# VH-VL binders against Prolyl 4-hydroxylase subunit alpha (phyA), part 33

Target 1, 225 residues: Prolyl 4-hydroxylase subunit alpha (phyA), of Dictyostelium discoideum (Social amoeba) (q86kr9)
Amino acid sequence: KIFNKESLNQLEKKGYLIIDNFLNDLNKINLIYDESYNQFKENKLIEAGMNKGTDKWKDKSIRGDYIQWIHRDSNSRIQDKDLSSTIRNINYLLDKLDLIKNEFDNVIPNFNSIKTQTQLAVYLNGGRYIKHRDSFYSSESLTISRRITMIYYVNKDWKKGDGGELRLYTNNPNNTNQKELKQTEEFIDIEPIADRLLIFLSPFLEHEVLQCNFEPRIAITTWIY
Short names: E, the ipSAE of ESMFold2; O, the ipSAE of OpenDDE; V2, 0.75 times the mean of E and O plus 0.25 times the DockQ between their complexes.

## First folded at step 21 (VH-VL; framework fv_cixutumumab)

Design p1 (from f3 with heavy chain N59D, light chain R28D N95D; at its last look DockQ between E and O 0.05; V2 from the best seeds 0.00; counts 0 for: pae E 10.9 > 2, placed apart)
Fold by OpenDDE, look of step 21:
Structure p1 (fold): chain C 225 residues (1-225), chain A 125 residues (1-125), chain B 108 residues (1-108)
Amino acid sequence: as target 1 above (225 residues)
Amino acid sequence: EVQLVQSGAEVKKPGSSVKVSCKASGGTFSSYAISWVRQAPGQGLEWMGGIIPIFGTADYAQKFQGRVTITADKSTSTAYMELSSLRSEDTAVYYCARGYLEYYDYGDSYYMDVWGKGTTVTVSS
Amino acid sequence: SSELTQDPAVSVALGQTVRITCQGDSLDSYYATWYQQKPGQAPILVIYGENNRPSGIPDRFSGSSSGNTASLTITGAQAEDEADYYCNSRDSSGDHVVFGGGTKLTVL
């Protein structure tokens, strides 16, 4: 189990939780890295940008990642004929993340998760993602939104100075107004080291990816709805 | 509350240059995109360019490419816009604005949520 | 670069509904942002992300999109709503920001 009294308190008070040695399996981590990088090399990822429908826009000054959506719905699990085999270990990771989702359902009253979305993201040297939020959730809205963000890192050789940290702007989630555009001054830089899992409240915490001074920077993000 | 405080009005001769400053107060500004937008008298809003201070990279509208320089000083939380080879047509109110990126399930949206009060630049012989 | 077009002027009777429309190729790819500007003042963000209102913006303001168009709707126009309204988006290339020409709204 991921959650105990201490970790839940952390998540409640700070809005985020960092878990190191999540898989605690070097071989599996290496395989996830290889699969992720291979997807990139095989041009399975597309340059990220802003979206409206299926159309995408490129702005390197705002967002410089390459992304691939990994769908695990019953009707869309296989995006191509070889995806299931080529990302077998990524799927293993996603299965572990699903357990976390289920744990949320058990430990948080009336959480009632609906679905997940997963995105593989690769940054190259110079890549960045400016300050943003993952969700515009409102408790008074009938719209289903992202509630939890989980980011898993597989950067095996990352060292200080390489860049690509996630800057998480910390504030009290209970005092966050979704309709108020606010700026937080307090933040924590999270190193994208291998086998680190970051969990945070999507509607409440702004974050950015600092400029990468290495490549590839690889992260797998799963949102819980 | 975050505010953008701009430098005072400028009167310039044709051919000269002007440098307008935009200082952020009440919070950080390094992680946001600071845009410059001008408005000639009786005209609409025109985007000139922008910068992300933490990265130091600036983008420019094609119309102003080579004539405008946008910079930022993170230590003072101040962005600058310098426009050279001034013409009478450059007479306008110049605004700085803070950019914000919001990510939704259906896509991303970029918008400017905080604006300075504007700096009037008058170019006349 | 792509451009955004909007009607230069529209009128609405007090308490009635008015829709201001913005059109451009970039709107196929991006959501429009809407700004209100009154004489002698800086623009104010009123709608972003298609239909999100910042704090302080009345709920009579709403946004929508269809194809290469975006619309700002004021349901129950008030006298204080008289202003210029600008749509805004990234251009088709994504490298630049573009504004519509602005719409002057008169409340009758």
Scores: ipSAE 0.015, ipTM 0.547, lowest interface PAE 7.6, mean pLDDT 86
Fold by ESMFold2, look of step 21:
Formats: C-alpha cells, sequence, structure tokens
Structure p1 (fold): chain C 225 residues (1-225), chain A 125 residues (1-125), chain B 108 residues (1-108)
C-alpha cells in the first residue's frame, strides 16, 4: 500500500510523488534491468517515432530513445509468447503498478480508472527528450486521456553527473498569491536511480529528459487513463 | 470478462423512432467510450456516434446530427441510441462497441475491442 | 462514399500470404485499426496501433503502414480467415471516426 494521508496530500498539492525502494528486492531490480537491456540488444526496440513498414523521417533532436510498447490484454496478460517469456520480471513490475491503479480507484473519489498503457524506453549516450506533457484535457467526447504517469527507473549504476535526470516542472498553476511573483521556471531534477517510482498528474506537469552521459538509461512508464 | 448486451430486434414504420439499449456486464462502464455503428444489409460499417459516460457528452457523425441521440445511465451501466424520423434506408443492424484511444509518439489509435451482437431494426410501411 | 479506400475483394490460397490495404490522407496522422467480420456476426478487433494484436488474435495477423497506406498482412492464411476486413481511423479533420468500405477475403 503506498497511499496514506500525507502522500495523498502531496500528490494533490504538488502534483507528484516519489517512492524510493519501490520493489525493495535487488534480485528483481537486476532481472528487470537485464530484461530491459536485452530487449534493446536483441533489436526488439524501435527508435522513437518510427513506424513499421517504410520509415518516415524522424527527428532525434526532439527525442532520442528506443521504445517498446508492452501491451497487456484486459486480463493483464501478455499474449505474445516470445515477449512474455523475455520480460517476465517486467511483467511482475506491471502487476505491482496495477496495485497502485487499484489504490487510486479505492482511495480517490470518482477516479474510476479505465485502462493502462506501458512503454519501455532505453536511452543511449547523448539521448534526451525535450520538454513536453503526457496529456491534455480532452476536447473530444470519445477521447479518454492519460491522467496519471508512473515511471519506474532501474538504472542501478547511475551516479551524479551521468545526466539523464527527469526535469519535472513544478510551477503551481493554482497559486493565486501575487506576492509569490514567479520570475523563473520552477523545477526539480529527478535522478533516474534504480527502484525509484515517480508518480505525477499527466495533464499538469511538463517534463523533459536531460541529455544522458551514460547508457543505457532505462525507464518503464505506465499511464493510467 | 466484459460483454455488451443489446436490446432485441425491432420493426418500425417510417417516420417513427427507435431506441436501442446496450448494457455492459463487467468492467468500469462509466470510463469507457461507447460507440454506435450500423450496417445495412450487404453494406459496410458506418459509425454513428459515441459517448463517454463519465463525461456525459456525446458526439455524432454529421450524417446523423439532428436525428440521433446517444445517452448513458451509469447506475445501470447502459448506453442508449435513439434514431428518429426513420426511413427505409435506416434498416440495418445496429452495434454498440466499447472504445479506447491510445497515444503514440506522433499519433493516436482509436479502437473498439468489445462489440455487442447487434440489434436488427427493420423499417417498413 | 469513404475517406478510407479498400479494394473490395482479395483472394489467397491456403497457407499463402495476403495483404489487405487501406488508403487515406488521415493515415499520415492517425493509426489504422483493423476489424474482421464473418457473415452474420459482429466485427472483432484484429489490429490496432501500428501492429498490436488483442488477446486471442493469432500472430499470423500483422499490421504496417507507409505514407497514407495501412496494410493488414495475413501469413499462412487459414480457412477461418475468410471474412470481411475493415480499416478504421480518424477522418481528415481528426474529429470523428470513419470506416473503409471493407475487403472481402476469400481463402481458396
Amino acid sequence: as target 1 above (225 residues)
Amino acid sequence: EVQLVQSGAEVKKPGSSVKVSCKASGGTFSSYAISWVRQAPGQGLEWMGGIIPIFGTADYAQKFQGRVTITADKSTSTAYMELSSLRSEDTAVYYCARGYLEYYDYGDSYYMDVWGKGTTVTVSS
Amino acid sequence: SSELTQDPAVSVALGQTVRITCQGDSLDSYYATWYQQKPGQAPILVIYGENNRPSGIPDRFSGSSSGNTASLTITGAQAEDEADYYCNSRDSSGDHVVFGGGTKLTVL
């Protein structure tokens, strides 16, 4: 269970929550790292923005990661037998993230989650992702938008100076006190260290991935709709 | 496992209205988009409109604007489609389907993963 | 008619590979979704996104795209693959959904 009165208040007021030692199991962390990097080394990831078939031009100046969409059916199962067997421990992580989705449903009035979406991302040396948001409020009645971003990091050898921090822009849109004049962007740099889970409100918090001076930088993101 | 159960077949006169129901059994009805798609005999699929019950708003294809009303009742997990001013060309099978939107790097993908079995509406004088 | 164009019919010999295509300007901006429909039955989802298969869809089904064309490929076609296939995506404005006219697949 990750929610208590204080963590719920922080998520509501600050828009984000950082949970260190999420799995608290070094063996699992190492297996997830190995599974993630092996997907890249076995050419199972694609450059971000690349479609199957004839390649369209892509712009690495916007984002420079390699990605894999991990699709689970409505029963939380990966039907692709080859993928399922190669990411068994990542799938264990996703089961633990489903417990957090259930906590949102049980603790937050009217949350009513509908689905999740998961991406494995691997950055190489020099990779980055410019400032963006994960969702916007939908203006289309048929569209369900991402509401919660959960990012799990597995970079077990990360050290200060390696780069690849997630810069999370924390400017409070609800600040009505004009005495708190905002003269510059407020942000916090979140180190992508192993076993860290970052949770934030998808529509409100802009973020970017600062340039990596190491490889691989591995993140597993699950969005709750 | 989620199922969509639709109301039974109907025979209608031209100029009348029909209201088809679509009840979800299982899953979180309020948070899914429910689309309505019809198919005339021997013809292809035609999207009519949809609703996301938690937001309570509906969208309609331009062809049906003014004749179709799509609603949802969260307490009974049921969506409704009412088509008015019926004509003989409205004879069709009417499907409801549960829809999703997934975002990708530079686009999105809308898809309907669960379909009702369809409701046959026959319009004859 | 339809913003998404499909050939009305395609044939394939048992065990062979077939591609069903869908052409439309909106496919430059939006992914195509593919549905299979057998006579007298509701459609079922076969492919969404670029190449995602829902639970229960065999791996002989795959999707791809190039330019304004999306394709559904069936390798090792089986008798039960005989059906109508519809592509589906956003219209050119992005506001609504639209279906292609459908492709009847005959397995010989």
Scores: ipSAE 0.000, ipTM 0.500, lowest interface PAE 10.9, mean pLDDT 81
ESMFold2 (binder alone), look of step 21: mean pLDDT 89; pTM 0.925

Design p2 (from f3 with heavy chain G56D, light chain R28D; at its last look DockQ between E and O 0.08; V2 from the best seeds 0.00; counts 0 for: pae E 10.2 > 2, placed apart)
Fold by OpenDDE, look of step 21:
Structure p2 (fold): chain C 225 residues (1-225), chain A 125 residues (1-125), chain B 108 residues (1-108)
Amino acid sequence: as target 1 above (225 residues)
Amino acid sequence: EVQLVQSGAEVKKPGSSVKVSCKASGGTFSSYAISWVRQAPGQGLEWMGGIIPIFDTANYAQKFQGRVTITADKSTSTAYMELSSLRSEDTAVYYCARGYLEYYDYGDSYYMDVWGKGTTVTVSS
Amino acid sequence: SSELTQDPAVSVALGQTVRITCQGDSLDSYYATWYQQKPGQAPILVIYGENNRPSGIPDRFSGSSSGNTASLTITGAQAEDEADYYCNSRDSSGNHVVFGGGTKLTVL
């Protein structure tokens, strides 16, 4: 469905895949936008920061997004009970992303996905996120980390000059040594246009969100474990 | 291999100012946080401030607020640290370092992975 | 701003294990980073995150954390490990970087 020989080869060799017109449904895209923005307007998102355990701190120079975790386990939190009704179309998107997860399980031997996590992120004017990696890879780790990052964009009126591009650093995706702290010079800028889905290998590709010159910049990120 | 190349040693009079440069070679540094750290003779490391060149956003330690200015030129991949109203106590080796942010399942971490060789600044009458 | 405290000096016999501890309120919220510095040289990153080693750092170096403390452990100390070790983190606000006072490690 999503993966063919060409796309799998792209993902394997380059470490990323861009899919345009993912949903190919203008109505759904608009509704996802509205739901996402509404969550922000209703103060359901919190300023993002760094954390250790339950402790968090803010540094706008490093990270300037507002975030909301979307938990699909209805039994996990009481506050999530009403979330499903208010973000029906976001959930529709997440269902489609789950299909991609399942496809990974089918096309990649021994992938055996465990879970997903989803985060709604909104950037305001001036917002940014410095260069970072979503996870580390360790063959000796007893825990499962993020293996795939999927970012879906719903910025309907984005144009060049608006900023907020995702700069993806395209180094060797087969470099599984998390201990190497090498800078990657090669990169691509990915425009956060509506209905674009970016998929990349979480342990291997560094990325950043360039400064936004518009607001809101809306993205929905799902990690596959 | 990415390296940070710093400007040469400086000898300054009290009350004057010094500007130290830090040029990234072997890659770009615009997307990282470049920090300045100094070390007086026989003393520990002291963070002065930092900048994210691509965003042109700098922050400073409270101790140096108003006396230090950190800038960056993205076109030359060079960061600068200017310290004014120099005192004898400012005699130290000044380092620039590249910041790095990583995310873990249990949180995220920020650290400095690449360091310059340091610039010796001597303040004497 | 928050402060990080560490013992100014510790010693370890060759081949033995030593732990250098860093304490501070900010460590409740942040992971400590550890740097090694030898005389006349720039600091070298040895541990970041909870227990990550950069390339080139021997596996005898490890990191751990508990509450408002972080520790660097050298299991099987070597002569070349004699150096100053600094812990580092963000302050409580997250807007500034702070260093511990440094620990001089002597290998006996």
Scores: ipSAE 0.018, ipTM 0.551, lowest interface PAE 6.8, mean pLDDT 87
Fold by ESMFold2, look of step 21:
Structure p2 (fold): chain C 225 residues (1-225), chain A 125 residues (1-125), chain B 108 residues (1-108)
Amino acid sequence: as target 1 above (225 residues)
Amino acid sequence: EVQLVQSGAEVKKPGSSVKVSCKASGGTFSSYAISWVRQAPGQGLEWMGGIIPIFDTANYAQKFQGRVTITADKSTSTAYMELSSLRSEDTAVYYCARGYLEYYDYGDSYYMDVWGKGTTVTVSS
Amino acid sequence: SSELTQDPAVSVALGQTVRITCQGDSLDSYYATWYQQKPGQAPILVIYGENNRPSGIPDRFSGSSSGNTASLTITGAQAEDEADYYCNSRDSSGNHVVFGGGTKLTVL
């Protein structure tokens, strides 16, 4: 259970929540790390930084990670049977994240989660992802938008100076208090240390991945729609 | 296991209306986008519109705006498509399908992973 | 609305590789999805996203895209691959779904 009065207030006030020692199980963390990196080493990831269009080499300047989409059915089983045999411990993590999805449904009035989407991302040395937002609200009924971003980190050997921090911009765009003068953007740099779970409101918090000076930088992201 | 079961074939006169049902079994009905796609004899697939039942709002292809009404009944896990002012050109197989929008970091993909078997509607004078 | 254009027919010899193409301005912004349809049957999802295959779709099916063109590739074509293939995507506004005209694949 991650929600109590204090953590709910923080999520509502700041738009994000950081949970350290989420699994609190070094063996599980190591297995998730190994499974994640093995997907990259076995060429099971695709380059995520490409935009569709004509200027492919410049499109790496947007994001430079390698990704794998992980699809689960309604029984929390990975739909791709070949994949499921190689990421059993990642699937365990996703089960824990589903409990958080259920907490949103139980605690937040009218949340009514629809589905989750999960991405494994691996950054190499020099990789980055420019400032972006994970969703925006759409007025069209066909569109289902991401509402919650949950990022789990497994970088067990990460040290200050390695780079790859997630810069989370805390300037809430729905803040109507115009009396406060702000001359610079407010942000916090989230160190991608092992067993850290970051939760934030997808429509409101812009973020970026600062350039990595190490590899691999591994993050497992689940979005709640 | 998700299945979409559609109502049976219909024979209609020009100027009348038809209402086709699509009942979902398995999974969470309210969380699916339900699309309606038709196929005239010997022709390709044509998207008519869709609905996300939890929001109870529908989106229609411009060609069908004003003639098509798409609804959902969450209590029975059933979506409906009603086409009015029928013409001979509306003779087709009408499919319902479960749709998803997946966000990929450099683009979006919409796909329909579960399809009904189709409902044949024949409009004949 | 933005149209998606497919060649109406393509042939391939058994065991050979074939590429079915889909062209449209919206494909610069939105990914194409591919469906297989056999006579008298509902369509079946074959490829979605970048190059994802649903459970039960053989690995001889793959997808790719470049610019405003998306492609479905079948390597080592088999007799059971003979079918109509449809691409679909969002239109250029992003508000609607559009299908290509379909490509009839004949396996010789």
Scores: ipSAE 0.005, ipTM 0.510, lowest interface PAE 10.2, mean pLDDT 81
ESMFold2 (binder alone), look of step 21: mean pLDDT 89; pTM 0.931

Design p3 (at its last look DockQ between E and O 0.08; V2 from the best seeds 0.00; counts 0 for: pae E 9.1 > 2, unsure alone 73.8 < 75, placed apart)
Fold by ESMFold2, look of step 21:
Structure p3 (fold): chain C 225 residues (1-225), chain A 126 residues (1-126), chain B 108 residues (1-108)
Amino acid sequence: as target 1 above (225 residues)
Amino acid sequence: EVQLVQSGAEVKKPGSSVKVSCKASGGTFSSYAISWVRQAPGQGLEWMGGIIPIFGTANYAQKFQGRVTITADKSTSTAYMELSSLRSEDTAVYYCARGYLEYYDYSGDSYYMDVWGKGTTVTVSS
Amino acid sequence: SSELTQDPAVSVALGQTVRITCQGDSLDSYYATWYQQKPGQAPILVIYGENNRPSGIPDRFSGSSSGNTASLTITGAQAEDEADYYCNSRDSSGNHVVFGGGTKLTVL
């Protein structure tokens, strides 16, 4: 279990939670790293950062990563047959993240999770991702909103100065207006070190990936709807 | 494995109503959107509307506003589409489909229907 | 009416590559989804989320987009690929789902 009185309070008060040594298994971490980078080296990822959306930033430098969407069936198996044999250890990680989803359902009243969505992202040297939020709201759409962002890092050789930190813009504790959250420049820089799991409330915390001075920068993100 | 089982074919008179059912088996009914799509003979697919059962909200294509009602009964895992004031042009095969909306950062979103019912033929004739 | 425009028919020689296109203003904002439909059958999902293939869809099917145009590409077309193909996305307002008019693919 990851939730106790202290961690729940932090998530409620700060909107985010950092868990280090999440898997606590160097062999597994290395396997996940290798699987992730091999997807990139085998040209199984697509370039991110192409513009979608009517009011989005239209420059191709919005995000500089290469991504792969990972889809699982109701039995937690990778739907793409070719992919399933090449990312077995990533799927193990996703099973662990499902336990966290279950904890949200069991501990948070009326959470009632709907589904998850998973992305593998690999950044090269010079890559970045501009400030954004993971959720949008529309009262007139079929949108099932992302509520929780969980980012797992596997960058085992990361050192200070390498760049690629996730800058998480923290909201003022006394400010509940979503527009005013963007106007506060309070932030923390989260180092993307191996076996770190970052959890945050998708609608409230803007974030960006600072420019990488190394490659690969690997992150595996699961959103809970 | 999710399956959608639709009610049987119907023959209706102009001016009447039809209510087509779509029963889901397997998976979690309330966690997905259920869409209704029709296809007139020799014509293309036409989205009529959909519902997200956990929220109970329905959304309708503008063309069908005021004539279509889409509902869901979570206790029986069944969605319904009722089309009123039937005309001969409403003769079609009516499909239900499980819809899935995924949001992608800055890349927009993707709505897709991965499980389809076999269709219900509704014939409107005098 | 449809906000998504497809050519009504396209032909491809067996083993050759074909692209089926879908045009619409909403496609700069929303991904296109592609369905295959054979006579007397329900549609099946072929491509979603730019270029994702569901389980059971051959890797000769791929998707792409640029601006207001989405494309379904079939490399090495097979006789079994002869079908109607529909693109699908949100409308310009983002409130509704729309289909293109469909493209009948003939494999020669």
Scores: ipSAE 0.012, ipTM 0.526, lowest interface PAE 9.1, mean pLDDT 82
Fold by OpenDDE, look of step 21:
Structure p3 (fold): chain C 225 residues (1-225), chain A 126 residues (1-126), chain B 108 residues (1-108)
Amino acid sequence: as target 1 above (225 residues)
Amino acid sequence: EVQLVQSGAEVKKPGSSVKVSCKASGGTFSSYAISWVRQAPGQGLEWMGGIIPIFGTANYAQKFQGRVTITADKSTSTAYMELSSLRSEDTAVYYCARGYLEYYDYSGDSYYMDVWGKGTTVTVSS
Amino acid sequence: SSELTQDPAVSVALGQTVRITCQGDSLDSYYATWYQQKPGQAPILVIYGENNRPSGIPDRFSGSSSGNTASLTITGAQAEDEADYYCNSRDSSGNHVVFGGGTKLTVL
């Protein structure tokens, strides 16, 4: 179990939780790294950007990551048919993250998770992502949105100065009012070191990816709905 | 509360240059995109360009390319817009604004400007 | 670069509903953002994304989109809603920001 009184209290009061040595398996970490990087090298990732419908625009100054959606539904898309064989260890990670989802269902009354969504993201040197929020949650909305963000890092050789930190702006996680478009003064920088798992409340915490001074920067993000 | 505080009104001669400042108060720039938007008297809003202060990357509208320079000083949380070769047509109120990016689950991302300065009046006259 | 077009002026009776429309090729790819501006004041964000209101914006303001069009709707117009309204988006390339020409709303 990943949640205890202390960690749950941390998540509820601060809105985020950092877990180091999540898998605690060097071999698995290396394999996840290799699989992730191979997906990138094999051009399975696409440049991220802004979109509406099928049209997208790209602005590397705003968002510079390459992304791949990893679908685990029974009716997987054609593009995902070979994922089971090529990203076996990533799937192992996702299975572990599913256990965390299940823990949420058990420890938080009426959480009732609906689904998960996973994205592999790779940044190159100079890559960045400006301040943003993962969810537009509103108490008045009838639509389902992201409630939890989980980011797993596999950057084996990351060192201070390499950049690519996630700057997390700490807000009151109990503020469920309409979106306040105010800059938060308080933040923490989270190093994207290998086998680190970051969990935070999607509707409440803004974040950004600082400029990378190394490549590749690899992260696997899973959202809980 | 975070505010964008702009420099005072300017009166300039044709051919000269003007530099307007925009300081973030109540917080830091972070990695927001700061945009500059102007409005001539009785006219609409016109985007000039923008910068992400933390990275120093600026982009410009084609109309102002080569004539406008947007910079930022992270240490003072201040963005600058310098417009050269001023003309009478450049008489306007110049705004700085903070950009915001939101991700929507089914539709992707959206970019918008949520905080605006009060504007700086620049008058170009002989 | 792409442009956004708006009707220069519209009117609405007090308590009635009005829709301000913005049209442009870039709107096929991006959401429109809407700003309200009153004389002598800086613009104020009123709608962004699919249909999101920032804090402080009344719920009578709503946004919608269809194809290459975006619309701002005021359901139950109030006297204080009299203002200029501008739509905004990225251009088709995504490298620039563009504004519509603005719509002057008169509340009768």
Scores: ipSAE 0.025, ipTM 0.550, lowest interface PAE 6.2, mean pLDDT 86
ESMFold2 (binder alone), look of step 21: mean pLDDT 87; pTM 0.916

